# VHH binders against Epimerase family protein SDR39U1 homolog, chloroplastic (GC1), part 18

Target 1, 310 residues: Epimerase family protein SDR39U1 homolog, chloroplastic (GC1), of Arabidopsis thaliana (Mouse-ear cress) (q9sju9)
Amino acid sequence: CSSQKESQMTVSVTGATGFIGRRLVQRLRADNHAIRVLTRSKSKAEQIFPAKDFPGIVIAEESEWKNCVQGSTAVVNLAGLPISTRWSPEIKKEIKGSRIRVTSKVVDLINNSPAEARPTVLVSATAVGYYGTSETGVFDENSPSGKDYLAEVCREWEGTALKANKDVRVALIRIGVVLGKDGGALAMMIPFFQMFAGGPLGSGQQWFSWIHVDDLVNLIYEALTNPSYKGVINGTAPNPVRLGEMCQQLGSVLSRPSWLPVPDFALKALLGEGATVVLEGQKVLPVRAKELGFEFKYKYVKDALRAIMQ
Below, E stands for the ipSAE of ESMFold2; O stands for the ipSAE of OpenDDE; V2 stands for 0.75 times the mean of E and O plus 0.25 times the DockQ between their complexes.

## First folded at step 6 (VHH)

Design p12 (framework vhh_6fv0_2)
Fold by ESMFold2-Fast, scan of step 6:
Structure p12 (fold): chain B 310 residues (1-310), chain A 121 residues (1-121)
Amino acid sequence: as target 1 above (310 residues)
Amino acid sequence: QVQLQESGGGLVQPGGSLRLSCAASGFTFSSYAMYWVRQAPEKGLEWVSTINSGGGSTYYKDSVKGRFTVSRDNAKNTLYLQMNSLKPEDAAQYYCARDWYLSEKYGFDYRGQGTQVTVSS
């Protein structure tokens, strides 16, 4: 026997069809792990993960989730409704409801699995919105929650994941603003910059606690494979920037101007209460990731933006 | 090794005041938010107050707002809880803790032995 022993996982993933989830599936496949996609839209998932490109992938609609969670090594929960939209009372309830419902379903399926077939790890998303917003404060994993609506959502979301059975290691990743070409903030901003119409939203003084999508995926992967990763871990890069600085760096990388501001009254008119997601932010440091020895590939926003735009 | 040592508890009559202290060692105290939590004899652990690493932001359980004040001295690695207008329902073992939000699942290995507060007349 001269073969290297491999520790293959079977990983069930909610939100796999989203920007972060697609990148995570590619990473898990590259490392020869078995992947089970837990989705509410089987047809969408099959379009994103066609069998020819993802041989052996399992795609389960919600009625099939029980049979996929049971017998998997780990579950990654990334599902959630987008928040950067116009908020009505119904949409606010659905932002919270979608996160709580999916997380509760996953936890129930884990808890109701026979012990011998129960996943041993749950890596569940949450968000830096946990801390509320501030132009002067600095937050880490030991900081208290904010008092705004998104902080309330994150508290309840995290509390739901923590109801997992005591034999399941839970890692909660408080995700910052994820940078990548295929989704998130950059997918919305790049077209405007390419048209010479780029610039800061609001004052540009709000904090932008970003993370490169590959660093976030690597952090999730560490949380899956390393038993020291438990509890709350901020998914943010070590050097947050003000939004205005991020816009200047993006303009520089694209060789485009970054001077055309969008005033706060216009964003409030367009997005109502949802404008707070864009107009306000928080400076969040990845203290626990650093303590655990996690190595960020992109420590500075300029390097992340250059890599993304190549 | 993380160590937290609470003191300042005792017997007080309703409407009285006590100041609790927590001496921290074995970690960089100024880098961590700190928590006060309490447990009555027949009840679970209950969050009371939070103070951020710099001391500029404080949060309280609704039933203690206006009566309790949390503060810290980072130079002395000490956390404080000033308790005024004490009520019978405030009677509990009081603990300081570093990782309150993880406590429900992971336990309290980052909390002290506690200090007893009794409110009786």
Scores: ipSAE 0.011, ipTM 0.206, lowest interface PAE 9.5, mean pLDDT 82

Design q01 (framework vhh_7d4b_2; at its last look DockQ between E and O 0.01; V2 from the best seeds 0.00; counts 0 for: pae O 16.1 > 2, placed apart)
Fold by ESMFold2, look of step 7:
Structure q01 (fold): chain B 310 residues (1-310), chain A 122 residues (1-122)
Amino acid sequence: as target 1 above (310 residues)
Amino acid sequence: QVQLVESGGGVVQPGRSLRLSCAASGFTFSDYAMGWYRQAPGKQRELVASITRSGSYTNYADSVKGRFTISRDNSKNTMYLQMNSLKPEDTAVYYCAAGDYEYLWSTRFDYWGQGTQVTVSS
């Protein structure tokens, strides 16, 4: 009679094999929710989620997505091609196209579900790139979109998700730089710091609006379970820093210096126009999440970095 | 029955001002974000300005920033658009829209008015 009973969800997830998605799947399993992985490559997903370690997980290729979305309580859409790469015309087309195509398919499947089998909530990823970049501006969920390519991508991405049926609660999470040990920016940066070769990218004055992966996963979880979570929600910690300070604090946590800056021209040579992803940033505050009462476990970047490295 | 009724349109000379009103009924006005859209002949409907349910935040298209001011009076269930320094390119049908999200650039406005014509002619 003292048992806690939590209602079980059935959650269809795109992008489940990625850094955020794997952590979300683990979090959902911890609370005994059913998970349906929506993938374009069943074999890759089975390698990441082997049945012995993930009993009961359903892995579906695109032709099978319809049967997974129908009867799901919720859908989480995280899929998209990585953007920290050199931007050829083909890669730029794929950055936009991959997000639009997958999101459009998910929305179509939701909308074509019979009402009694339709998911009631869609949590769809977007990015702080929506706002454009600025060294001086401060952005919240009511700020206008920027005018650069990534802002255009985010506008179309969000607009596609918002075509979901009116009866479906939509939460759009504009995700900042996600911090964790097994992927993302830190997986790329840590080896250089360990070799005493760490330092800021470019001037280091660009804003770095970050979030610990556990906080992002908890934010997605709250958006799935709490009906007050709807609309645009910035997925960023409340205390953004300049990249230079982030690098200094990473060096401090690793007991390594942050003294070898990477020049702008080297990154531009490697990444072309895509260098803007790392050389520019935006200060993005989580005003909506705070209004909703969301409790960030990691409010300061040093605390997040210490937790990740321990 | 939700109803949005625009008024205040007309023909004015360049450089003059107009004030548009949107009277709302059939829903709890203070629960909705509001927006003004416009559509010139042969063009797509575009967002002109939007305002949150409390009125705390506003957004404007670049083409009207500094010239147009959106406001709302929740006690009168009315939204306004003050249009100053009007230009011929502002000529369009102006639509009032309402949505229950805090999306200032969203296409998820669920209710629309019939539109009011604004013509700026030399």
Scores: ipSAE 0.005, ipTM 0.399, lowest interface PAE 10.4, mean pLDDT 86
Fold by ESMFold2-Fast, scan of step 6:
Structure q01 (fold): chain B 310 residues (1-310), chain A 122 residues (1-122)
Amino acid sequence: as target 1 above (310 residues)
Amino acid sequence: QVQLVESGGGVVQPGRSLRLSCAASGFTFSDYAMGWYRQAPGKQRELVASITRSGSYTNYADSVKGRFTISRDNSKNTMYLQMNSLKPEDTAVYYCAAGDYEYLWSTRFDYWGQGTQVTVSS
């Protein structure tokens, strides 16, 4: 019964040109917030957010980020290179380096802003890779970090965001496997399923802690607007599945077979060390989001897949 | 000034128990969540246990669940860690920390103690 408008925010966003970022920009515009895109490639961002379609959007290259962070009410940090690629020592260094460098710059700009012009909230991405991998373990926000490379990256990434001044509320979203039509795992898998060549990667027994892109964007939005959202929040749907089950549900939704497996040795030949990203996983529960009263639109993977493919 | 003073560390044999205490002064203890961290040589610092301002909720690392118990007495400005069934791998410097509950798993604390050594050796 309360008719109340949310206060308009000015939100600075890194990684806005990526799959999640584009959907977040759409959500923020729909709710009448001002958006400042912090990008390393102004030309690419201008192609994605042309002024005619995005009137009033600010697009800033790195030399101009200070002018955008200062005076914004909030910052969302989504920047990072994809990890589902072939890993070389150079690429591994860049996976970590891109996340730490961008996060450190954002935090420095926040901290060096005059108090009256400083953003009051930082929502920074991290990943479920924080927990390492396991077929038998179950993880929530209270669980310890894993021992592998991606867990190390996530620890340093999160630690960098937490260097923000104490007057800045920091929310860290440990993001699972994001499902949507226009990017991520599904964009890569759908063509193969449509050609009758779909199936599990490796054994299909690895955990797949997924989240629908709209639920992730809504979780980020809630973290921006609700002061109870602080610290670590798992960005995963309440019902994780094994990858094999996900493939069966995708095949069902598309009316296609899902039986054609890709064996471990083939993935290792193609992706080297990076094959562990697709061959292994972790069961991660969104305990904090549920305690905070967050309402997931898609609790089960089949419902998410149906919505994406309609 | 603000102080967190740990006590109760020492050398103990495997299977034995120790109780660590953290005495706080110079701030309103009941306004802060409290936690215990540990760091072994060559390892990263890890959260062992944390407790909310009121003491209503606690959190434990998987490696210590069922063996360690965190508690606090706001009337005495003191926090405790009861460590049962100690193992050699529990050997570390244990640190008392005060801050927001949601940030106690990180380095974003308001206050830290100097640490107390716990050595579990046969």
Scores: ipSAE 0.065, ipTM 0.511, lowest interface PAE 5.9, mean pLDDT 85
Fold by OpenDDE, look of step 7:
Structure q01 (fold): chain B 310 residues (1-310), chain A 122 residues (1-122)
Amino acid sequence: as target 1 above (310 residues)
Amino acid sequence: QVQLVESGGGVVQPGRSLRLSCAASGFTFSDYAMGWYRQAPGKQRELVASITRSGSYTNYADSVKGRFTISRDNSKNTMYLQMNSLKPEDTAVYYCAAGDYEYLWSTRFDYWGQGTQVTVSS
């Protein structure tokens, strides 16, 4: 994948140690960009990104973020509490709090940077949860926000990112369900499929707006280098499916049956209120990405799953 | 220095139980997914069981499903494998593995133990 930008970027990345972040850092390294990892745990990040494999990488704890952001050409904000854990009232609060806190800190650092050393672009992650849930609705970047908790989180999350200086290009990536090897949504789903003969989670009628991790990373990369990538951009593949279909395809790829559904109560028992992330969904289309001419490597979930399971 | 130390292996008769332990040190245990792999003589290493960072999710090989249980105690930096109804086919060197991802089906882990021998024979 060749970017139009020929010059080396200096990119500060929050959430670099996460599933998406690690792949982004690998991409940036591969293209010989300078990388500054903004982390809460330097030791952990150093284990993930050893200097021998990532020459020139800078790993900074929160007290050092200022020096990293200042002088960066771009900031990618991927930090956030994983949603894959059981939701308790405390965890629920932290889901929102962690995202707002980190985003706010990043924005403040950007805004407080001298103009000559201020990043020119902020790519900030958000989620398709912005749109709320619906079994029948179709959502794009112009669709209104939902009324549920996740929608609220996304509104505040995005609102915080948008407080960046007016001279900074802000791209908000509303990320769907990320599919990839060794993590992401599949890591959560596969155990259930194995336990319940690969059947759908819940009714199977909920929409599953997915994206392959490679496409997501490419989308983020384009947002870093292409000035046309601004505002809200859905990070979803062009062909969302019903969860039932997803399970069928996954079963096919795994050569396992996919007929026995996982009951709602089982999911709620394991995930608490977080079960809504699995039990409810929305059909989201990447209209903006298409308009921008973004090319998806994986347009269909079957192809994505085959690639992942190989 | 990262260290994974397996214990609890040995020789048992078919139908008996063993409990393997893996003591972890040198890294933040709770930040890593854990797994058990085994390798029999002349065979490839295969996944036995895996468990997520929090212990919320587990995965098992079909051959051990219903007989083996993987668990972890993050306060003790220890992972366990309860092996019930052992069969001769379970004879192998069992390896403890740690990874920063949710390695439920992957054989790519960041750290590995030296392994412990489990022998099931009459």
Scores: ipSAE 0.000, ipTM 0.217, lowest interface PAE 16.1, mean pLDDT 88
ESMFold2 (binder alone), look of step 7: mean pLDDT 85; pTM 0.862

Design q02 (framework vhh_7d4b_2)
Fold by ESMFold2-Fast, scan of step 6:
Structure q02 (fold): chain B 310 residues (1-310), chain A 122 residues (1-122)
Amino acid sequence: as target 1 above (310 residues)
Amino acid sequence: QVQLVESGGGVVQPGRSLRLSCAASGFTFSDYRMGWYRQAPGKQRELVASISSSGGYTNYADSVKGRFTISRDNSKNTMYLQMNSLKPEDTAVYYCAAGDYLYTWSDEFDYWGQGTQVTVSS
């Protein structure tokens, strides 16, 4: 694939069709960057990014990724199977396998590009699941990894991205719970609150290290454009909350009650081992982003929820 | 030339305290995240505690929380580990480590000291 040199950067993006990826594509397009969507389904990506609405966008299925990564200024790796689903041994294997496989492919394509055509930066997703779960602990980029399955996945995911050639700046964004209307946790919760059936998942005491989708997209954008952004950066807002508080704030913003809890056994029945993702959490602080001078638009969860629901 | 020198190790009885020091030279100490690792005979090396470049943020392994305190003095290029309520299972060689956030995982470090032995026995 090729594109006209109409933008200051050419950015290849995996996972562009997902909730975060769609917002990133809009942000990159707003700044006149050339965008190359690396997808496993070209037809689905073309439905999401039709040429009429996204003139100049390049959409490449996996067999074409080499031609798009080569000659790109940067690569953003957001691809992965959703973790908030019912876990079976096969699904657990695919949660890790999809992340490692896509990241390995991207890194191999970067490393095998001629030096003159090699991307200069790789911004790769990882997750706050790196830290494990705790109701009492506080984590930042200096914290050791947890011992659970998601921590293992994040360690291998990050290790794979770090195999990028030494002349490539790598930024690893450990993403928290992303808040937006059209995806993630809120897309699942809003309908129930609107029907007067909203409330906390499980005890409501688990930590909810959230981030507004626009702040996450802006953090990724800073990682793309600012050479000071490298290494591990927590993609979380500065003021995490307990899930019960988040649900109370959501109910307040929607003018709906927030009292009807979803008990542990119901979530375990629905999500199996994956219920741990919603029943447990971790308090994660964005120490690196703050040290780098990153300005969060939504520092408090209520402001984020108001903005999403306006 | 980067150098990290540990001191303060020794033999102590259970329940007592020991303070380790790590003197750093050859780099701008205030720019680096610092940490303490330990390795007991026949066991994997583990992170004990870490401290941010400014000293404003600290983290501890679950096994030492409430007992150990990490600190640093950037004016003296020195990091400390105050070890209280020592247990026989704390017996290990303790290593000082320095790392930045650039191209380094939270549990990985770029520079290492030679280690100091801590033995807790009755």
Scores: ipSAE 0.000, ipTM 0.171, lowest interface PAE 15.9, mean pLDDT 82

Design q03 (framework vhh_7d4b_2)
Fold by ESMFold2-Fast, scan of step 6:
Structure q03 (fold): chain B 310 residues (1-310), chain A 122 residues (1-122)
Amino acid sequence: as target 1 above (310 residues)
Amino acid sequence: QVQLVESGGGVVQPGRSLRLSCAASGFTFSDYAMGWYRQAPGKQRELVASISKSGSYTNYADSVKGRFTISRDNSKNTMYLQMNSLKPEDTAVYYCAAEDWQYSYDTRFDYWGQGTQVTVSS
């Protein structure tokens, strides 16, 4: 437990309807913060956050974002097109474009707010893809960017967020593979394991720099409330594993075998260039989070998987 | 040569306290994060507590949180573990470890002490 509670904040959130965003909204509500959902689809957001279950939440479509960013204490930017899909040139352009456009719009709205109504902090998502991929290298917040497409996307995404006005504290969370019941990698993998068809994707030797969704949400919360959280922070658990080890531990938790491999060629046939997201990884350590005293609830992947499957 | 030497272990009744010390030599102590691990017979080694290079940030296993306090004195090249309200379940060999962040944050620190026995029995 924190020794002191922060004053009530008003937090504007992009990407609130996504897997991470929904969990963040729950955490913010639990601490009695006011929440403004910035969405491209008001009707979809209203289905996810009905007034009956979420009294007091403001849902703003794009034409209303200006009035919501102004007067909010903080902005959390989580919006972006999913990357775990088949990549065409058009989809690759939109993966980058959606992230840059939303981030740029949020930054412009922050910067154009009168000083007295301007948010004091921007917590913006980025990703561990910043570092590129490697089976032998180890990365932390001081490591240089990779040279592949996703590294380029992350560089520009981060650069866009850093254009925020000088009086706004910017925290950039390089998010790893988020584990939780309701989305992400785990939601895709569990059905196969339950049918006795689970196993490593590709070689299983690629690094899996995971984080439990609750730890990620708590890290975002610390970045919102603790002024020491500024700049780049890796959103990964302290003990990354190889994907093969993660699959073995998932099989163990589910009491299912984990021996049936999915070969590279099958994943490439299904996902094209997007298969790289699944077939390759990077070992990313949360050096700054640990130095800042962040306490991870789930340090080891087996404990995280056990808790999720409870 | 890196050396870590633990002391302060012993046999104690439930509810009592012990203070473990780890004396470090052969490296620049203030450049390393430090930790305490323990291993009971037939069980895996588990992290008990860790402390940052400066001593400003600490981390504890859920099983010891609120009872144990880790600290360090960089001027003396020494790390401490204050263990309060000891329980029979705390019986283990306690190991001092120095963390090298270049390689891995799994359960393997680069440098280990020889261990000190803590036995909590009635």
Scores: ipSAE 0.000, ipTM 0.107, lowest interface PAE 19.8, mean pLDDT 81

Design q04 (framework vhh_7d4b_2)
Fold by ESMFold2-Fast, scan of step 6:
Parts: structure tokens; C-alpha cells; sequence
Structure q04 (fold): chain B 310 residues (1-310), chain A 121 residues (1-121)
């Protein structure tokens, strides 16, 4: 029942130095909001957000987070370890541990803030891995959780965010495959396509529930400013594609062939158990975002790819 | 006024079947995911089975897979749990539960009063 501050926000952001976080900081700054970067590496964050280019930005090491969360209008939690890497038992533990640890810290700081200085909204990242993988199923925000490791991670990640005080509006954004020039899947794939060595990973039949980075940032922004954005919201574009189709359209946009596949055995040799992240996927629809009237700028993957490469 | 009313519990011998029903009122039933929880004395409450708002997906605890079937009839505002091959360890109070509208599958916000199921020889 606390009212949202809608005109000028002070937003604390974890994971601001990542691909999505950097774009969110730019959006918040463009709209004249005050930004507090919550980081484990002040030096890295200062390199990405130098005072000369980001006057007035606050950058806080973990020991300083309490002083930044207190007095913030809102908190955006984007922190996490990259998933598309070689998995060992240690890496699997850290994929889950880093997400739970940071989210628990943020929630603890929110809950321990005096009521008058407590953030009124928490926008916390989660992922479409919540649903598990399927070549035939279709998922929306009312679908059950999957049974694989990433689904377990997402359940615990979301459960941790939901421990926020009852007067805090919580929005959980289940993020798909984010497309942009400055990171993620495209930054890894574009060089290979430019060298005439592009093609699908594995069969290319796995679902690719993508979203343009600007649409994701705009969705997070709506979740910050619009009190109707509450609960679980899929951060995916309305028209997911198979990975093979995405590769064909990327090749078309770049005027390059897309026929050279990376076979399953090669990916399993390089990524071990983590190969499942690239070999399997899920078809996820943004039913909640559409119900809320969110307008996607990029509804089809080819339009998104053209915009990114122009 | 939201109400969830369970029925169909009772005492039954091992290997037999029971069908639980949950009658919902006071909300638009078809817009909510639903589930069944159970709790035995001295044990934590556990989610037994769940079903999406349209019935297209179901999920089951490992202990009941292949034996229990969850279903719903949105035209009757009713959810069911068909329990086959009952075992003594299935003895518990069974609760009908409604998923939170804003959190969908991730959180349940209302429970019925429960119905006792006792499996004994």
C-alpha cells in the first residue's frame, strides 16, 4: 500500500556492469533518474561508468550497499554468473550460489530499511530456464517449473526475491535470450558469421525465445514506474523462433551463409554439462506483458537483427 | 469472499483409490493455477500436484507420479485429484490451493481447510 515515486527515482542496480545493466543505466540516466551502482568491484564499475561521462553516479562496494539501498526509490537486481560456460560441480554451485547470495543480500537490506527509507519496488531478474526445455511445449507465466538444474536455480532465485517485505512491490522478469551488439549470444556469433563460418549450434531445432535488449530495458523500466507491473513477467518477444531460423535470418542480414553447423559432440567436449544451455531451449510467450499493454518495438527476430546490425 | 472447499477424503485400505474434489467460489477460477498440498503430522507441507489455469500442463511430486492424476473443470469451478494405488505413507490432510494471480505458478495465496485421507489396513 506504499505509493510509488513516479517522477524522479533513485534506483539501486546490481549487475549494472553487465550487458543488460549497462543499457539500463543509460536509459535511467537519459530520463534524469539518480543511479546507485551496487558492485563487488568498484574499480571495474568506475572503468565502465567514469565520473567524467556519468556525473553524479554513485558506485558502491558491497560494504556500502546498505547506505545505498536505504533511501532508494527502487532496486533492480540483475546480478548473476554467466551460464554459457563449461560446467563443473563447482561452477554449477556458483551459478546458483551467486544468484541466491546477491538476491538474499538485496532483500535483507530492503527488509532492514526503516519504512520511510525503504525502496517501494524490487525488479528482480530470473530466467526462462525456469520452464525447463522442450521442442514441442509452449510456456507462459502460468506454466509450471521444469525439472532440470536451471529450473531449480530459477525457483530458488525467485523464492529468495519473494521474501521481500509485503509492502514492497516485486516484479520477477523471466529473461529470454537477449539480443544486442554489445554482448550476449550475438556478440559471440557475429564474428563467425562474418568469417563465412556461421551456422546452428546442434540441430538448430531448439527454441530460441529471444528479446531485443531495448525491449527488455523498457520492460524493466515499466516494472519500475508502473504499479500494475507486479509478479511474474516473461521478458521474451512475442514471436520466438527455432535457433536454425535465427541463424538463417542472421546470415541473411549479414549477407553471409549460415550452413556450417557445430555438432553436438563438439559442444559437449567444450562445455560439458553446460552444452545443454545451447543445445536445448524453450518456447516462451510474453502473455503477462501483453495483458499489461506493453508495446514491443521488435516483434520479429529479423527486424531486431536488422536494427542491431544497422 | 474466496472459498476453496475440499471433499472426498476418508479411510481406505492400501492399494485402493480415492478421488478428491475442490469446489472454488468467489473468484474467476479459470484465471488461476491450482494445486494440491498435503501435510502429515510432524512433517512439512508438500506440493503434491499442480495444474495450469487452462489445464494444459500438470506437475507431480516424485512420490505420487504414475499414481495420482490432477484435473480441472473450469465450467464447474472444480479441481480434482484422482489417487490410485494408495500407500500408508499417503496418509495426510490434503489441501486445495490457489496460485497467486500476479505470481502465477511461483506462489500459492489461498488454501482450503483440508480433507483427511487415511490409508490403513
Amino acid sequence: as target 1 above (310 residues)
Amino acid sequence: QVQLVESGGGVVQPGRSLRLSCAASGFTFSEYAMGWYRQAPGKQRELVASITRGGSYTNYADSVKGRFTISRDNSKNTMYLQMNSLKPEDTAVYYCARGDYDYGWSRFDYWGQGTQVTVSS
Scores: ipSAE 0.013, ipTM 0.395, lowest interface PAE 7.6, mean pLDDT 85

Design q05 (framework vhh_7d4b_2)
Fold by ESMFold2-Fast, scan of step 6:
Formats: C-alpha cells, structure tokens, sequence
Structure q05 (fold): chain B 310 residues (1-310), chain A 122 residues (1-122)
C-alpha cells in the first residue's frame, strides 16, 4: 500500500563536541543517519569523532558551515558556553554572545539555502533559565519569562531561532539540569562525594529540574522526526526535586554521606553573580512532552542516578 | 484571521471581584494557547495567567496566584479570568493574547486584543 522505506536524515549539529552533542551523535549513528558536525574547532571535533570510529562523518569549520547546512534534512543547534563559572562582564557578554552569534549564523544559512536544499526542521536549544528562579513557583511552557539576566539571554536566544523561514519547523527545547556521568553537574559533584566530602550547595532548598541525558537526546530525536513537535518544549523530567534531596539520593546511590554543605557566602565569593546558577533554581514541568506522548525512561531522580552510577 | 475582544473591565473597590472574558472569532480557537497580560502606565507588559489548548494546564504570576483563575470554553471560543480579592496594584489594562507555544512564550504574540481597563480604587 506504501512505497515508504526507512528515511535516512542528514543532520547538521552545532555543539556536537559537548556532553549532550556526543550522545546525540551516537543516537543518530545508531539509526543510520548521516551527520555533519558544525564546529569552530575542527581539530577538537576530529579528536572526539575520529574517522576510524565514525566513518562517513563530516566535520566542518565555521567557514564551511554553508556547504553543510545546505542539503541537510535538519539542523540541531546545541552550541553555548558553560554558565557555571565566575561571571565577569566579558564572560556575561560571551554567555549571551556565543548563543546568539551561533544561532543567528545557523538561521541565516538555513534561510539563504535554495528551497530544494533547505533543511525542513530546526531543533534549537534554550534553557529553563528562561523562567527565572523561585523556591515556590511552578513553571511550564506557558509560564512567563523571568526578569534576570539568564531569562533575557533565553528570550533573545529563542527569538533568534524563530527568525527561521516559515517553511522550517522550529522546536525549542528548554533544557534543565542534564544528568550523566561524562559531563554536567554530576561530573563536577561525583568526585567530592567519592572523597566523603559531598553535600548540598547553599541551602539545598533550591529546585533542581533535572533530566537524564538519554531522555534529553531521545526528546531531541523525537523533535527531529515527529512533525507534532513544534514550538517550546521543556526538556525536564516529570519529577523535579530540591537540590538537597538530589544530594541525599546521590549519596545513597554512591554509599557516601551528603553532610558537608557549601555555604552561600563561599559560593558567592568563588562565582560572584554566577553563583545564582548553583544557589537558585526553578521547578519546571515537561507539560508539552507529556501532551505529545513522550515516554521518559527515567521519571524519578534516584532511578536516573542508579542507572548513571552502574 | 483571529480577532480577540476583551470585556468585563471596570472600576471596583479593593477586595471585590471582576470576571474578564475574551471572545475569539475568525479562526479555530482550540488550536491556540491563550493568556492574559496586563500593562500599567510606564511598565512593561507582563503575563498574568496562561492556559494550554486543552485547558488541562494553567500558569499564574506569583502576584495573582490564589486570587485569579483562568479558564476556557472551547465550545464557545471564549477564555475567562476570574479576579478575586482585587488590590490597587492590580490596576492595569488587561490584554487577551493567543498564539502557538513558540510565539506566546518567546514574547512574539500572534494575536492581541485591544485591552480592557481594570481600576482598583482605594
């Protein structure tokens, strides 16, 4: 009744060398999709994706991105500088600038492609920082933007992606705290817990809207392949926790205590304005993903932590 | 084309209630997420409450949580905002907005009403 065969996509990816990007590349390869890595450092990308282990992968320096975006089925935009660091005016400028600059370039390349060679979908990262911070509020995709600097960054970041031509389906993934062994928050925390020096950052009462890296990658994959995934989608697991609870569960999984807190004043001294990234949080629910029928593999943080630490 | 018309604004004393209505015409109302925004003179427009296409999920600004209730009736192409325990700081022009998720939440709204004035005098 159908002449349909399994469709191979050609997917161009910015930020592929990052923690999330590396997992996405593996997922796309598992389904025999062609991958084009859009990078600002070809040498770094070639170390992470050597030709012997990634036959057929295309790695493009920024000057070559036009030739890769053109003819791609889809683009995934994951590029951005880490925000958990000491903020100087220069670092704040680059947190915003790196996100806007890369996204704007990707959108321009999509829009300037001939119609027959133009990508049909753009899946672009944004962040739960869109909502600002609150110990009492609950946020979903319908919630207002916050009033802090990261909320401003997310508004402009999302606005830039939405400049893609009307023929391009845009999905914006507001990413929470991604959990995995190879990067992110856990890579920074596990060594301290292993040394019996683990504990909550600040009060431990701040919300921790987490997601397992495999669920995030699967959500991005669903956004690439399923035309019902459009607009804003929170990339967070169904059951957010307070940071103190997460630390207790991490300690339990590692058979280590979680009793050594890092006080607010120490974090503010080390990270300045950047301390708000670790001292404050937001409770974010994945309402859109649930409405779309997305199946989370890890609904509870303890199960995610057990799987990661196996 | 979608047109949004607000009604139910007025002048009330603190502690009283008002019910705002937003009637949509010209398009399929049930395809849009909806929200109520307000703007006081010299201030940025802010989201007061929002509701998903299905009505299953709602969101409220911290300043109105527990006092305001948003609802929708897709069979009547109408969205409502029940405002209880009104305070002088609730004085603003209230706007009905409709859009797909991306535009509503990114600050790029597809459709706006003309606004209805709510004044809470003390």
Amino acid sequence: as target 1 above (310 residues)
Amino acid sequence: QVQLVESGGGVVQPGRSLRLSCAASGSIFSDYAMGWYRQAPGKQRELVASITRSGDYTNYADSVKGRFTISRDNSKNTMYLQMNSLKPEDTAVYYCAAGDFEYLYSGKFDYWGQGTQVTVSS
Scores: ipSAE 0.000, ipTM 0.153, lowest interface PAE 16.4, mean pLDDT 82

